# Designs tried in a protein design chat: VHH binders against Dimethylsulfide dehydrogenase subunit gamma (ddhC). Part 1

No score or structure here was measured in a lab: all are predicted.

Target 1, 240 residues: Dimethylsulfide dehydrogenase subunit gamma (ddhC), of Rhodovulum sulfidophilum (Rhodobacter sulfidophilus) (q8gpg1)
Amino acid sequence: DSLNAGNIRLVDPEETVPVIKIPDGIYLRTPNDPDDIIWARVPEFRVEMVMAPPVHPSVGLRYRDEYPEQDLVVQLARTSERFYVRLRWVDPTRDMSTLRDRFRDGAAIEFSESDDSVSYMMGTDAESPVNIWYWHPDGDRVESLAAGSPGSLTRLDRQPVTGASEYRTGHGPDDSQWIVVMSRPLASEGDHQVSFERDTIPVAFALWQGADAQRDGLKLVSLNWIFARMTPDAAPAPGN
Below, numbering starts at 1 at the first letter of every chain, in headers, positions and changes, except where a header shows other numbers; Kabat numbers aren't used for antibody chains.
F, E and O are the ipSAE of ESMFold2-Fast, ESMFold2 and OpenDDE, as the mean of both directions, binder to target and target to binder. V2 is 0.75 times the mean of E and O plus 0.25 times the DockQ between their complexes.
[cut] stands for letters that were removed.
Atom coordinates printed by the task and the answers are left out, and those that the model quotes come from them; centres of patches stay.

## First folded at step 4 (VHH)

Design a01 (from e11 with A33Y; framework vhh_enristomig)
Fold by ESMFold2-Fast, scan of step 4:
Structure a01 (fold): chain B 240 residues (1-240), chain A 122 residues (1-122)
Amino acid sequence: as target 1 above (240 residues)
Amino acid sequence: EVQLLESGGGEVQPGGSLRLSCAASGFTFSSYYISWYRQAPGKQREWVSTISSGGSTNYAESVKGRFTISRDNAKNTLYLQMSSLRAEDTAVYYCAARTSYWLGSKYEYDYWGQGTLVTVKP
């Protein structure tokens, strides 16, 4: 058995996934608590992650001929006040180093600022800018960034995103995982911060594996956009 | 030829210490996650510790604070420093190597050693 069970549904390319509205009267004592009981009521889905092109040849030595099948499990929820994303993935070791020649574990969600159909890769051009929430395990720091093209990351003036995480060691490396929650108020302030006023928002994901003496380490990215639908709980059955 | 060769096992008294080594050959050791597993008589195989290519570590709850995993990439060697040994640590210890982990991949390793016996007795 695995804490990240393989029976969790893998999303279809460009699938629309609902953002679950947490019912009125439910209070999250710790909004970013990864273990809050409310998460048991939010459907999980898997996103297939593939290795980004290596920056150094040494990164390629870790690459398997087949996709690593390192899936990211995602849950999307909101209250009337905040948007939440919960991520979990298998990571056999905790890499917390902050040294320049050593990269730590990390995770990101990317939101397209455009209502255009799809962009295959994150930040492909300036006409399709994206807002990125980049979680760092060091102090659960989340950076809100903007990108218009590959390599053009800009730290935004406002940093409204908060994070919380837990690294859970299981009975083996396959059972060991990061669980990360990121959230921010639905109300948007400042340029390039994602607007939750839209009905549907394209989202994509990235994961970093820590590496020694390598620039960007091993980076995994989602293959396709997923569309997050900002709706209340599922529509009522016909006739009520 | 790919090979993982464990050594350093033996008999030790409770509270004692041992250092296990795993010598690797035939593959690019520095790029792999390397783990220690153990199997006690009559029990299922149990994970002990893992170290990443970059030196990040993880430990089973039963050994935290007592065991230290480390690696020397220049020597293609993995180590397990065992202290405060208990009778329950008696097992054959195996090293295992793989490049990545994925959903449902329990015990799926690229390479395994043949093991080294550790016996803790009074």
Scores: ipSAE 0.200, ipTM 0.609, lowest interface PAE 4.0, mean pLDDT 76

Design a03 (from e11 with A33R; framework vhh_enristomig)
Fold by ESMFold2-Fast, scan of step 4:
Structure a03 (fold): chain B 240 residues (1-240), chain A 122 residues (1-122)
Amino acid sequence: as target 1 above (240 residues)
Amino acid sequence: EVQLLESGGGEVQPGGSLRLSCAASGFTFSSYRISWYRQAPGKQREWVSTISSGGSTNYAESVKGRFTISRDNAKNTLYLQMSSLRAEDTAVYYCAARTSYWLGSKYEYDYWGQGTLVTVKP
């Protein structure tokens, strides 16, 4: 099931995607179980991931022929109390570090704090700050960060996001994938933590594959924002 | 455009060692996962080892503990250090790179070298 990627739709730039509300009376076996049966009900979509450009996204299009293409399969869901994101991507090598000062793999979802900031990704404008949930495979640790200007990553005082993951092998190592779930209570506490009271939230994604800073690791980003629609009544059932 | 060129194969006796090299050009080598495959006489290609851009490695069970994959990004070169060679290691060895890691894609590589022959003769 979780390895069946069949016909998963590629999301368009700036497309609005629904956050699926899990009905009352249906509970996840554990809050972050990546293999919980409820995920079969949540629609998957693909995000194209490209090598992070050093400048504006228009320059990044020139790198696509020189770097590997990667997708990220995303599912967005919520209950009355929590927001969930589930991420899957192919990773033939299980890049983990046991050292405190290093990581090898990572995944992030980025939430824009402003609905007007869709033209500026990753907080490159000081008026367009982002909240970042950054998953580390070491201990399934998730850091909640804020970024305003380029290079201005700040670790937030509160760390409310929890994570869980699985590394699964398919028929061969090249079918191996990470499956990561991150979640947080809908109630927001503290500055720069994303508010889920908004009708739509611009989101973007990043993957770090197989490196620390000294080994020049691959960082992949989604080039364009998509909009996560939080309004429950606007989100149809997956079968409709 | 993209080229992979293997070298270092040859004849060796059981228990011997060889170091294979794969020189890469035409792409940003440091950004790619690169794999070694082999094809024994009369058999289909089989995966041997993969190394990530950051140096994380994976190995087929048949070679684990005997083979070591490594890379030199400054030289755009992939290596396979083979030790304790056995008759069943006789094969043409290929380096291979994928340009796409899309979930649900078939197990396919876009770029293959021409191969280098390793013969383990008693």
Scores: ipSAE 0.252, ipTM 0.622, lowest interface PAE 3.7, mean pLDDT 77

Design a04 (from e11 with A33F; framework vhh_enristomig)
Fold by ESMFold2-Fast, scan of step 4:
Structure a04 (fold): chain B 240 residues (1-240), chain A 122 residues (1-122)
Amino acid sequence: as target 1 above (240 residues)
Amino acid sequence: EVQLLESGGGEVQPGGSLRLSCAASGFTFSSYFISWYRQAPGKQREWVSTISSGGSTNYAESVKGRFTISRDNAKNTLYLQMSSLRAEDTAVYYCAARTSYWLGSKYEYDYWGQGTLVTVKP
């Protein structure tokens, strides 16, 4: 059972969580491999995901208050050169639809570029800009995006984030899951890319489930920022 | 009040086909994930297939390519088209409905049917 959900701690909104430093000389065997053995040494935590409120009146007329709440399992790690996030969540059906009228599965991590954690939504004001890493299941594409203008979401000129994923069908739909790893060099190049030189970085998460017929603006989100602490204790040396 | 009623089971020869139906009443069928499970004598209940409210599907590896799940929301009915049946497919087949899935939720369904027996006789 790879999910063992009953033993994974649920974090509180605005809690500080450590980014585990992998000691020099210990590498992820295959970059972005969701099954790399190093992930067994990075603590997991759960983030409660809730349905995002509708932003348009026509969407509100179709909004279903019964849409599910879900947990997202998160692991945060770094090497001396690279930042990693590993996400996994239950998705009872795999949505790979190419139809224009259907929303596909997707996952995102959002980084605040400021100390202002009041707004975590894409397209917020310019005083609270966010960098978004948006993973698409089609070809494991990760888009690095910026949001900081009202209603505006911009694809950045540099696309330094790489991703890899696996959909695992379990013994039941509650054990069927996406596992996604995204990573980027710690060194930041270009405007609006998150800087990892800060001691603590506010992060938030979003999930899209195509099976629920979710559309733009209809997604699961973490309610508040969680604070990723970049100066954690080193990961333990490999055991026998 | 709330009911899930399976039908279409019976005896079939190896390599044969059967179509199971699950008729639902007493709840908003179109809003639910609906799954097929099966239980063979002396074995644990195992998942077979799931269909979302939007029509997306998933299958256990043992039945993928042989079984097709579908739904008709106007008739509040779920179907399982079974082909290339094997002796190992002999089981009581259940339909089950729920609105959401979460980590470790396993068999926590809102509603379960009473089952229909499928026997594949060699």
Scores: ipSAE 0.294, ipTM 0.643, lowest interface PAE 2.7, mean pLDDT 77

Design a06 (from e11 with T50Y; framework vhh_enristomig)
Fold by ESMFold2-Fast, scan of step 4:
Structure a06 (fold): chain B 240 residues (1-240), chain A 122 residues (1-122)
Amino acid sequence: as target 1 above (240 residues)
Amino acid sequence: EVQLLESGGGEVQPGGSLRLSCAASGFTFSSYAISWYRQAPGKQREWVSYISSGGSTNYAESVKGRFTISRDNAKNTLYLQMSSLRAEDTAVYYCAARTSYWLGSKYEYDYWGQGTLVTVKP
C-alpha cells in the first residue's frame, strides 16, 4: 500500500539522500525480494521525471497541458555486502513483450564515476563517465552499461547486477505499478562498475514506457543528479 | 479551456455493436494517456479501458476481448469500439485524462467528459 509509506518527500535537485544501512543479522527473505518487510523501514523519496529532449532539439518548457507529471519513488539501502535500489512507478500497461514490433517497459539508475554535479539531464552522452543499471522486465534482466563522453554506450564484460520485479495490478490504471529491486555486491569487479567505497555517489534515473513500432518508447529522465550518501551510515526508520 | 466531449451512445440490442468517440481540445492530446470509465445507475464509477500516449492498451476483465480502445492523434479523438454488448454494459460512458502519475498521493483524473449513455435493451 503506497499510503503505508506516509508522506513521500519530493527531493530537490542535487539533494543528498542517505543510503540506509541494514544492520547485520537482519535476514532478507531473498536478496531482491521487492516485498521484503525491511523496505517499510527504508525512507522513500520521489524523483520528478520529465520527457527526454527530442532528437531535433527545440526550446520548450513542460507545462500541465503539454505533458503529464510522472514521479519515480526510490529507496536506497545497503548491507555490509550489497547495495540495493528499489523503484516504484505508476504504469497502467504491463509491456513485457520481446516481439519485434513492440517496445517493453524499462527502468534504469545511473551512477556518476565522478562527483561532478553539473547535469541538466540524464543520457548516454554524459559529460562524465557513468555506470548504468538497466532493468528489462523480460526475465528481470539487468544490464550493466557504461557511457562516456563523447557519447558511446558500452555493455560491460561483467554483469554483476541482479534484479527482481512485481507488476501490481490495481482496481484501475491508477493503481497499477511496477516495483523493481536491483542489487550488486559492494565489491567492484572491472572498469566502469560503480565503486561504493565513495562517501557520496551522484545518481540519476530513467523510465521507458512500452510503445508500438511506429513510436519510440517514451523515455522519462530525472533532470539533475541526486547524491546518494554512503557514509556515515544511516539507520533504518522504525517503520510505523 | 480543456474539454473532453463524448458521443456515439444510444440504444442497442444484446449482441450489438456501438462505437464511442471522445473529442479532446485545450491540451496536447498526443502527450496524454486517456481512459474510458463507465457508471451504471446506483453503482460506483468503473474503469473500462486505457490507452497510453504510445498506443499501449489495457482493459478491465469484464470487457476484455469485446471492447477495443484506439486513438487518432491527428484528430485529437479517442475511440471505444464495443462489440457483443450485454445488458450489464448499460451505463454512462466517460473519457478521462490524468495529468499526474504520482505514487503515495491521491489518484485522480483532472479532465472528465460529460458522458454518453449506452443502453443495451433486450
Scores: ipSAE 0.237, ipTM 0.615, lowest interface PAE 3.8, mean pLDDT 77

Design a07 (from e11 with T50R; framework vhh_enristomig)
Fold by ESMFold2-Fast, scan of step 4:
Structure a07 (fold): chain B 240 residues (1-240), chain A 122 residues (1-122)
Amino acid sequence: as target 1 above (240 residues)
Amino acid sequence: EVQLLESGGGEVQPGGSLRLSCAASGFTFSSYAISWYRQAPGKQREWVSRISSGGSTNYAESVKGRFTISRDNAKNTLYLQMSSLRAEDTAVYYCAARTSYWLGSKYEYDYWGQGTLVTVKP
């Protein structure tokens, strides 16, 4: 079923994954609906998520071994007019006791502005400039942000990204998951908004989980970039 | 490495009380949410209660107001205080810690105790 992740492949570091073009003639009734039938036609892939360290990652960072391991299931698709990302992850923290705890939940996709230098997630000094789509569960609000270095996070003037979500309860909270879709027109408006005219775009991911007493929220990041291929090969189309 | 050991089960009359304990070892107890599950004879396992690393609690509707979950991080111990016990509370009670939130993970990726039997008999 759509919640079964047993056969979903874990991506390799720096792997190229296709952005699936939705064929002409398919009408999207509810474009941002996480349950839209189109998602059955888009291949899923799995990304390992790890706790974001406040400093450059080094050998033997013990806190990674002391916190829950997390994955993120990703699907990437586009039409002739829009780009879509669908994210799924286990999050038992839906039940809110405070607005502060609610605010801490979130999910993001990060797009590198450049393919010319070595890019690395985890907030290093050598980070390439990125465009970030940050989803907040409060009203399914998505912020478009730019970051050039650690601590250099700027909210962009144009906010073109639309979000929608569903929280699905399992047998217990630990089986429950968020399903989030974010989308934006392919046409880029304004500085630092990702351009989808590139053949391949480096992407990375982040998750924020609700506040806990000993941790005022948990930020998880993908270990490395993967490459989203916008232009399909001349060979037969990949996928369904 | 990771171990969970339940205790405190037994036979009790309807309306009685029991306190269950779960002793944890092999992981940083304070960093993880931990749940109580139960399995009645001939039925599927069901979730009972959960406590987050920060102390936020959740309860199944059938036990809300009667059961209280708590934790002692200094002792690496989880508790379930059960009050106003009913015949339908008869089950083997398990504590469970999830150290991996990979989608599609089977229960074998969650750490489970061996269980403690609670029997409510008139």
Scores: ipSAE 0.289, ipTM 0.645, lowest interface PAE 3.1, mean pLDDT 76

Design a10 (from e11 with S35H N58Y; framework vhh_enristomig)
Fold by ESMFold2-Fast, scan of step 4:
Structure a10 (fold): chain B 240 residues (1-240), chain A 122 residues (1-122)
Amino acid sequence: as target 1 above (240 residues)
Amino acid sequence: EVQLLESGGGEVQPGGSLRLSCAASGFTFSSYAIHWYRQAPGKQREWVSTISSGGSTYYAESVKGRFTISRDNAKNTLYLQMSSLRAEDTAVYYCAARTSYWLGSKYEYDYWGQGTLVTVKP
C-alpha cells in the first residue's frame, strides 16, 4: 500500500506516543521482517521531516525544488525481549532518482540518553547526549552511534542493532518506497546504548541522501522530539 | 548575512493580546521551518511554536489554543499572535531558523534574532 496519508495521523512535536507491547505468546518467526503480520496491529503515525541543509544553503535550495514533500511513517513496538522501530517513506520520484544513489541513502532513529537533559536546543546543547541507530541500505547495516555535541559522532564498541529493509517499486513516480525495520534487545550493554528501562524515551528521526550523509549529503530531520512511552504497556489493535 | 529581527513586544495586562513579528533576510525564508522560542527571567530558553515550510503548525502545550503562528513568504516575515496572555508568558521572545539541529550539523547554521520583550503585569 502506498504512503497515502490523508489516512495517517500527523504527530505533534513533543507528543507522547505509546510503544506497542506484543503480548507474550505471540512468536515472530522473522522478527525483522518488514511485512510481518504484527505490523498490521501497530498504529502508524506520520512525522513531518524538514530539510536540514549540510554546509551550503544553496544545496538546500536545490533540494527543496526537487523534493516538495517528505513525510516519515513510524511504528514502534516491543516484545518482552526486543525493541522495534519500523520506518516507511516515499523514495524520490524516478526523475530525481537519477540524481541520487539509493545505496547512499540512510535512515536513523535518535534516542536521548537523559530525560532531564533534553532541550529544544538539541544539537547545540553539549549536555544532551544521544544514541543513534543509523541504517544503511547497503547490506542493511545498522550502526549504533553516540553524540554529545554538534558534530561529535562516535561509533560505539558494541553494535547490537539489526536491520532489515525492502525497497518497493511502483507504477508511478510517487509509488516507490523504502520500508526499514531496526531492532535491538531490551537489555542494554555498554556505554551510551539507550536504556529501555525508562518510562519514556525522547526520540527523533533523520533521513539522509548523498555520498557522505553527515558532511556532504542532504538530510531531513524531524522538527522536534517525540516521547516514546515504554510504560505502562500499550496493547496492539485487535485484528478485526 | 542572515538576520532575524523581532518586533511587537511590550507591556500588556493579563488577558490581553500582542502580535509579534520577525523580519528575515539573507536566506530563502520560504524553504525553512521557522520557530518561536522564549526565555523568562532566570529560566532556560524554551520552545514555543514552529511553522514548517509547508505551513504545518506546532505549539508547546503551555500556549496551545492561545497563540497562533503564521508566515508571509512574500514579505519574509514570521508572526506570533498571542491572546489570553498570562503573567507566566512574560519573557524575551526569539525568532529562530534552525537548519542544523541534528548530527553533522554546524552551529553556525542556527540563526537567532535579538529578541523582543513581552511583559504581562499581574
Scores: ipSAE 0.005, ipTM 0.220, lowest interface PAE 10.3, mean pLDDT 72

Design a11 (from e11 with S52Y; framework vhh_enristomig)
Fold by ESMFold2-Fast, scan of step 4:
Structure a11 (fold): chain B 240 residues (1-240), chain A 122 residues (1-122)
Amino acid sequence: as target 1 above (240 residues)
Amino acid sequence: EVQLLESGGGEVQPGGSLRLSCAASGFTFSSYAISWYRQAPGKQREWVSTIYSGGSTNYAESVKGRFTISRDNAKNTLYLQMSSLRAEDTAVYYCAARTSYWLGSKYEYDYWGQGTLVTVKP
């Protein structure tokens, strides 16, 4: 079930979405468990994903006759100590051989490291650097990377992000999906690791099909930043 | 122009074997999941098998263990190897390609072939 996401709201370009604070004293049953009951309390939203061209993607670019278009379902949450992202998508490329070949599939969230001169193009220059959490299905490994320009990915010395995933199969072509959770402590250590002390953080997403995320496989990207709001709203007054 | 062309159908006796082919053109074949469907006389069209771009396969319960789907990306060709054929396998077999994986729409396909007839005759 759950593969039909037609009733999940598609976010607008540049929309601000809340990061849901999990109350203190409540923990995920298993850290990073994609099926933890807490995820039922976190609103889902859809992000439109399109094929990334060799030149930087721009709003409205589509490769309809060559590559599939796809939606990504996203949930954002935090505790007092950790940030969590949960991603879900239909995977037309799932292959038992993919696990043997490693890194054939992948998913990422990208965070802008600065509010200054933010670009809707991913990693366009050193003044608009991004921190990328790149999930690999082989062992649920997550790499923390930095990018300052297209094709410029650097693996960071510290690797603080943990991941967990579930792959569900069904009887039809649309019945298979990946569900991935990535998390990291809110406290940032090391250069280019995103700081969660900011009120709002621009985020973007990517999905890969193939062995090389930058060249040899299909890469789908979100066209626009959305803004993850870390600051909680004021508590509601007692109702009357 | 996107085109799918099935071939390999014909008459076969129960217990026999037959291999269907689907030649694809006009799109990047290796990037898409491709499926086989069939429609028996007087019945609704039913899904038979899918092969994903990475080579993973899925089968309808009625054909598991008897049919094998495969692809040759260098030739842009999809195959269905059918074994232990039964009278109830008699149908027109169609090749179908999907170019959109939107979560709100299941089983929507952009491209269909013209079909190839398989008759299992005692």
Scores: ipSAE 0.000, ipTM 0.178, lowest interface PAE 13.4, mean pLDDT 71

Design a12 (from e11 with A33Y S52Y; framework vhh_enristomig)
Fold by ESMFold2-Fast, scan of step 4:
Structure a12 (fold): chain B 240 residues (1-240), chain A 122 residues (1-122)
Amino acid sequence: as target 1 above (240 residues)
Amino acid sequence: EVQLLESGGGEVQPGGSLRLSCAASGFTFSSYYISWYRQAPGKQREWVSTIYSGGSTNYAESVKGRFTISRDNAKNTLYLQMSSLRAEDTAVYYCAARTSYWLGSKYEYDYWGQGTLVTVKP
């Protein structure tokens, strides 16, 4: 269960990765259980995460090495009813004397609504917002958000995404890890909610050191989009 | 390998116009969003404008209505048409290219040019 980032395949920018379809009749032990046995059957991949600048570009771009580098381990799966993402990472909080600060951490997956576009810029095209699932450790709360313009990050009216997590403590600061599962019904509709009826969906990731998704803060972010390939199910309704 | 090369800078009087160009090579230009940044002497680098792969544009408030960004994908070239230039527009202008932009990384770029100097003086 320890994070073995060095033994897990690193995905390339803009690589297509499969969303693993769980066969009909197989169910997770409980919805969103991070330790469900099915996850042993879903391939893991690593996403390179980099420190985002803490300030607006009008003030200049500076990087400070305040946290150890992190890799994010990702697994993508679906059933006939739901989409699942499982995220795993080493706790980025280096100071063990401030263990409570880990509860301020967040994790997000972003889905682009730009079909077949690999160069859409978030927050600058109001007609093509992105859908963000932002997990907060506070009660395993997941917020479904939209972003279409700088400063336009907004909470959507429907909140169909559920989350579950486990924080595993180790014998040192770099031995502890978060495991987070987020899921949503495939058939769920709503303005700016991602559609899983697409062949491929560009996705990106963030790990947040902050209490508010709208506040500028220290983040680790993925460098490039990758493409999540949905296994098409042309008629998901049972025909008998 | 990968290169962005700016040109078109120079000296101009207040109220004048200049057209900047950025020639790209070594990557699939049409798939990237491309931005103009500037840096005045002794100041921080400032975002000026962006054009996206689909052709949409955005501008900093200080240049809106005076500058126009455009791209020619067949020539792998980015342009910035500057009009009604002011002394405060004096800066080195850089082009930058990026395919990803997660909200926390929208100010990070894969490739940067070496810059072209624009001087607005009476």
Scores: ipSAE 0.000, ipTM 0.125, lowest interface PAE 13.6, mean pLDDT 70

Design a15 (from e11 with S56R; framework vhh_enristomig)
Fold by ESMFold2-Fast, scan of step 4:
Structure a15 (fold): chain B 240 residues (1-240), chain A 122 residues (1-122)
Amino acid sequence: as target 1 above (240 residues)
Amino acid sequence: EVQLLESGGGEVQPGGSLRLSCAASGFTFSSYAISWYRQAPGKQREWVSTISSGGRTNYAESVKGRFTISRDNAKNTLYLQMSSLRAEDTAVYYCAARTSYWLGSKYEYDYWGQGTLVTVKP
């Protein structure tokens, strides 16, 4: 009920989606408010999220039935000063008493830093780094990270991304959802921070189940890149 | 060790049909989404289709209505049924599985099969 993902359009891999410019005369009083009324004016799209296959049999066996497949609902918007992403997903736990166990969960948007290599989806393309905005529910902390090759994940010196979240409960566990907003100024400072001066930015998404002390966390990932179009002067129209 | 092995490629005339198979080992196949990609000579590798652990399917616009992806979890095997084949479908077809963490779609497919060649000839 609370997510109603079945009524929201599923995007195709490599589809171009618009980043909506907030109209003049509409004020965002709280920049990261996940319940701001402006979000009703931003189109929602659904991204299919699938579990990454583990290389270790013990990891696969442990998590086989714990975290079923789910969809992520995404909204992209900007003002003249800031870029915003809003994410919504159903909490995969069926028991609300496990809310404490979800404090280690996370959500991320990933931006390709290169336009030239976006069409190459080879697993070992280390020359195409990604900027990652990783939201943690503990304190709504967002980490700005860079990654290129497996094992190359690094925390960036500048941490310009702010986050806010809400966990909504319904009458049943299937009605419960996370709502997360992340935002950053359009001006980019420092290496590996995504530039919003680009016309089109490849984006991907991840949802993270927190790791125990001795193992990497389980994650859900989007099926492919989606292209976020930063067109400044017109709404998308057929044939443009 | 994760291993993917494609088979079923060959030569076919325009309008013909082929069924590709991908045998998987070294991971819990039934728990994860598996994809088909293809690469034509002189072109970039492109995504063709994905099937989720729950059986939900997604297709590239160019193959929608002509190709059908399916899985047999008891046999750890992925299939691609191709019909109404066109010259433009000529490519090496690859099975792909995701293993990366926090790397986006460029690095999601750490494990690839060797590929199977499909040639559509008049």
Scores: ipSAE 0.006, ipTM 0.212, lowest interface PAE 9.7, mean pLDDT 71

Design a16 (from e11 with S53R; framework vhh_enristomig)
Fold by ESMFold2-Fast, scan of step 4:
Structure a16 (fold): chain B 240 residues (1-240), chain A 122 residues (1-122)
Amino acid sequence: as target 1 above (240 residues)
Amino acid sequence: EVQLLESGGGEVQPGGSLRLSCAASGFTFSSYAISWYRQAPGKQREWVSTISRGGSTNYAESVKGRFTISRDNAKNTLYLQMSSLRAEDTAVYYCAARTSYWLGSKYEYDYWGQGTLVTVKP
């Protein structure tokens, strides 16, 4: 029902959301299938995405482009062996053009490595490093990156994250969307890869649009950390 | 300040052709899907065509095969090439851009041009 599609709940700043444990004996059709029926059992929540603040003073003095207001629909799940995130957002275009303008579609989840005091800005500080899973539509490649200071990104030696996606075209902007799944084994290997042994993990999100967003620092980001609870039975789905 | 300015309307005979243009300013034109709408006298606005950022197109069934939407990002300009015009195509034509891309949101547009009148007279 299109009338009920708008009822996906907008997450509150710093809200705790459960990571849903997939029941024993239930299997994904394939590990990363975006259309697996199991996703109908995982609650959706909506994150407001806004233009990222400038990373460097020089970027803040440059001409800035305008982008449409954007949301991101998120689902978080796990098995006994893997962590999964599923992302959906409206994108009227599948930017796979061979044109020289280099328009790119991209999406990321960011995990704070700190268990104490965190905030959106501090997530890029050396005292609060961030592990980033950056999805690229070309071959569904996912890069595992670390950020320890504003504007600093390091590609990690181990690349354990797998991705899969579907671009679903429709009639008009509301119906055209990317659906992306990223997953990784719960066991963490290597420095700065997020540990899923934690009870609660601060997460944030990013979308890349237009010309080379990494060069310009122009991207859409979630404004606030959300806390992913790894023990789903302790916290019901977001609500009332 | 977002501005959309339509041009190219006029009087044409049935079976004729017109090319409409929409000049955009005040926003990153290439980042938006842009649409054509029309409003006939005494009627509600109806959607005509949309072109995505990447150039993918959709058309209302009433104009499919007769109208072609295109964009020139270097010129910040949207076009509607109209052929095989009919009396029922008589309307004010508007270009429109939407500022919100929320999944399941209303299909509403925040930025509208002033319109250009197309009159198909026998």
Scores: ipSAE 0.229, ipTM 0.544, lowest interface PAE 3.1, mean pLDDT 75

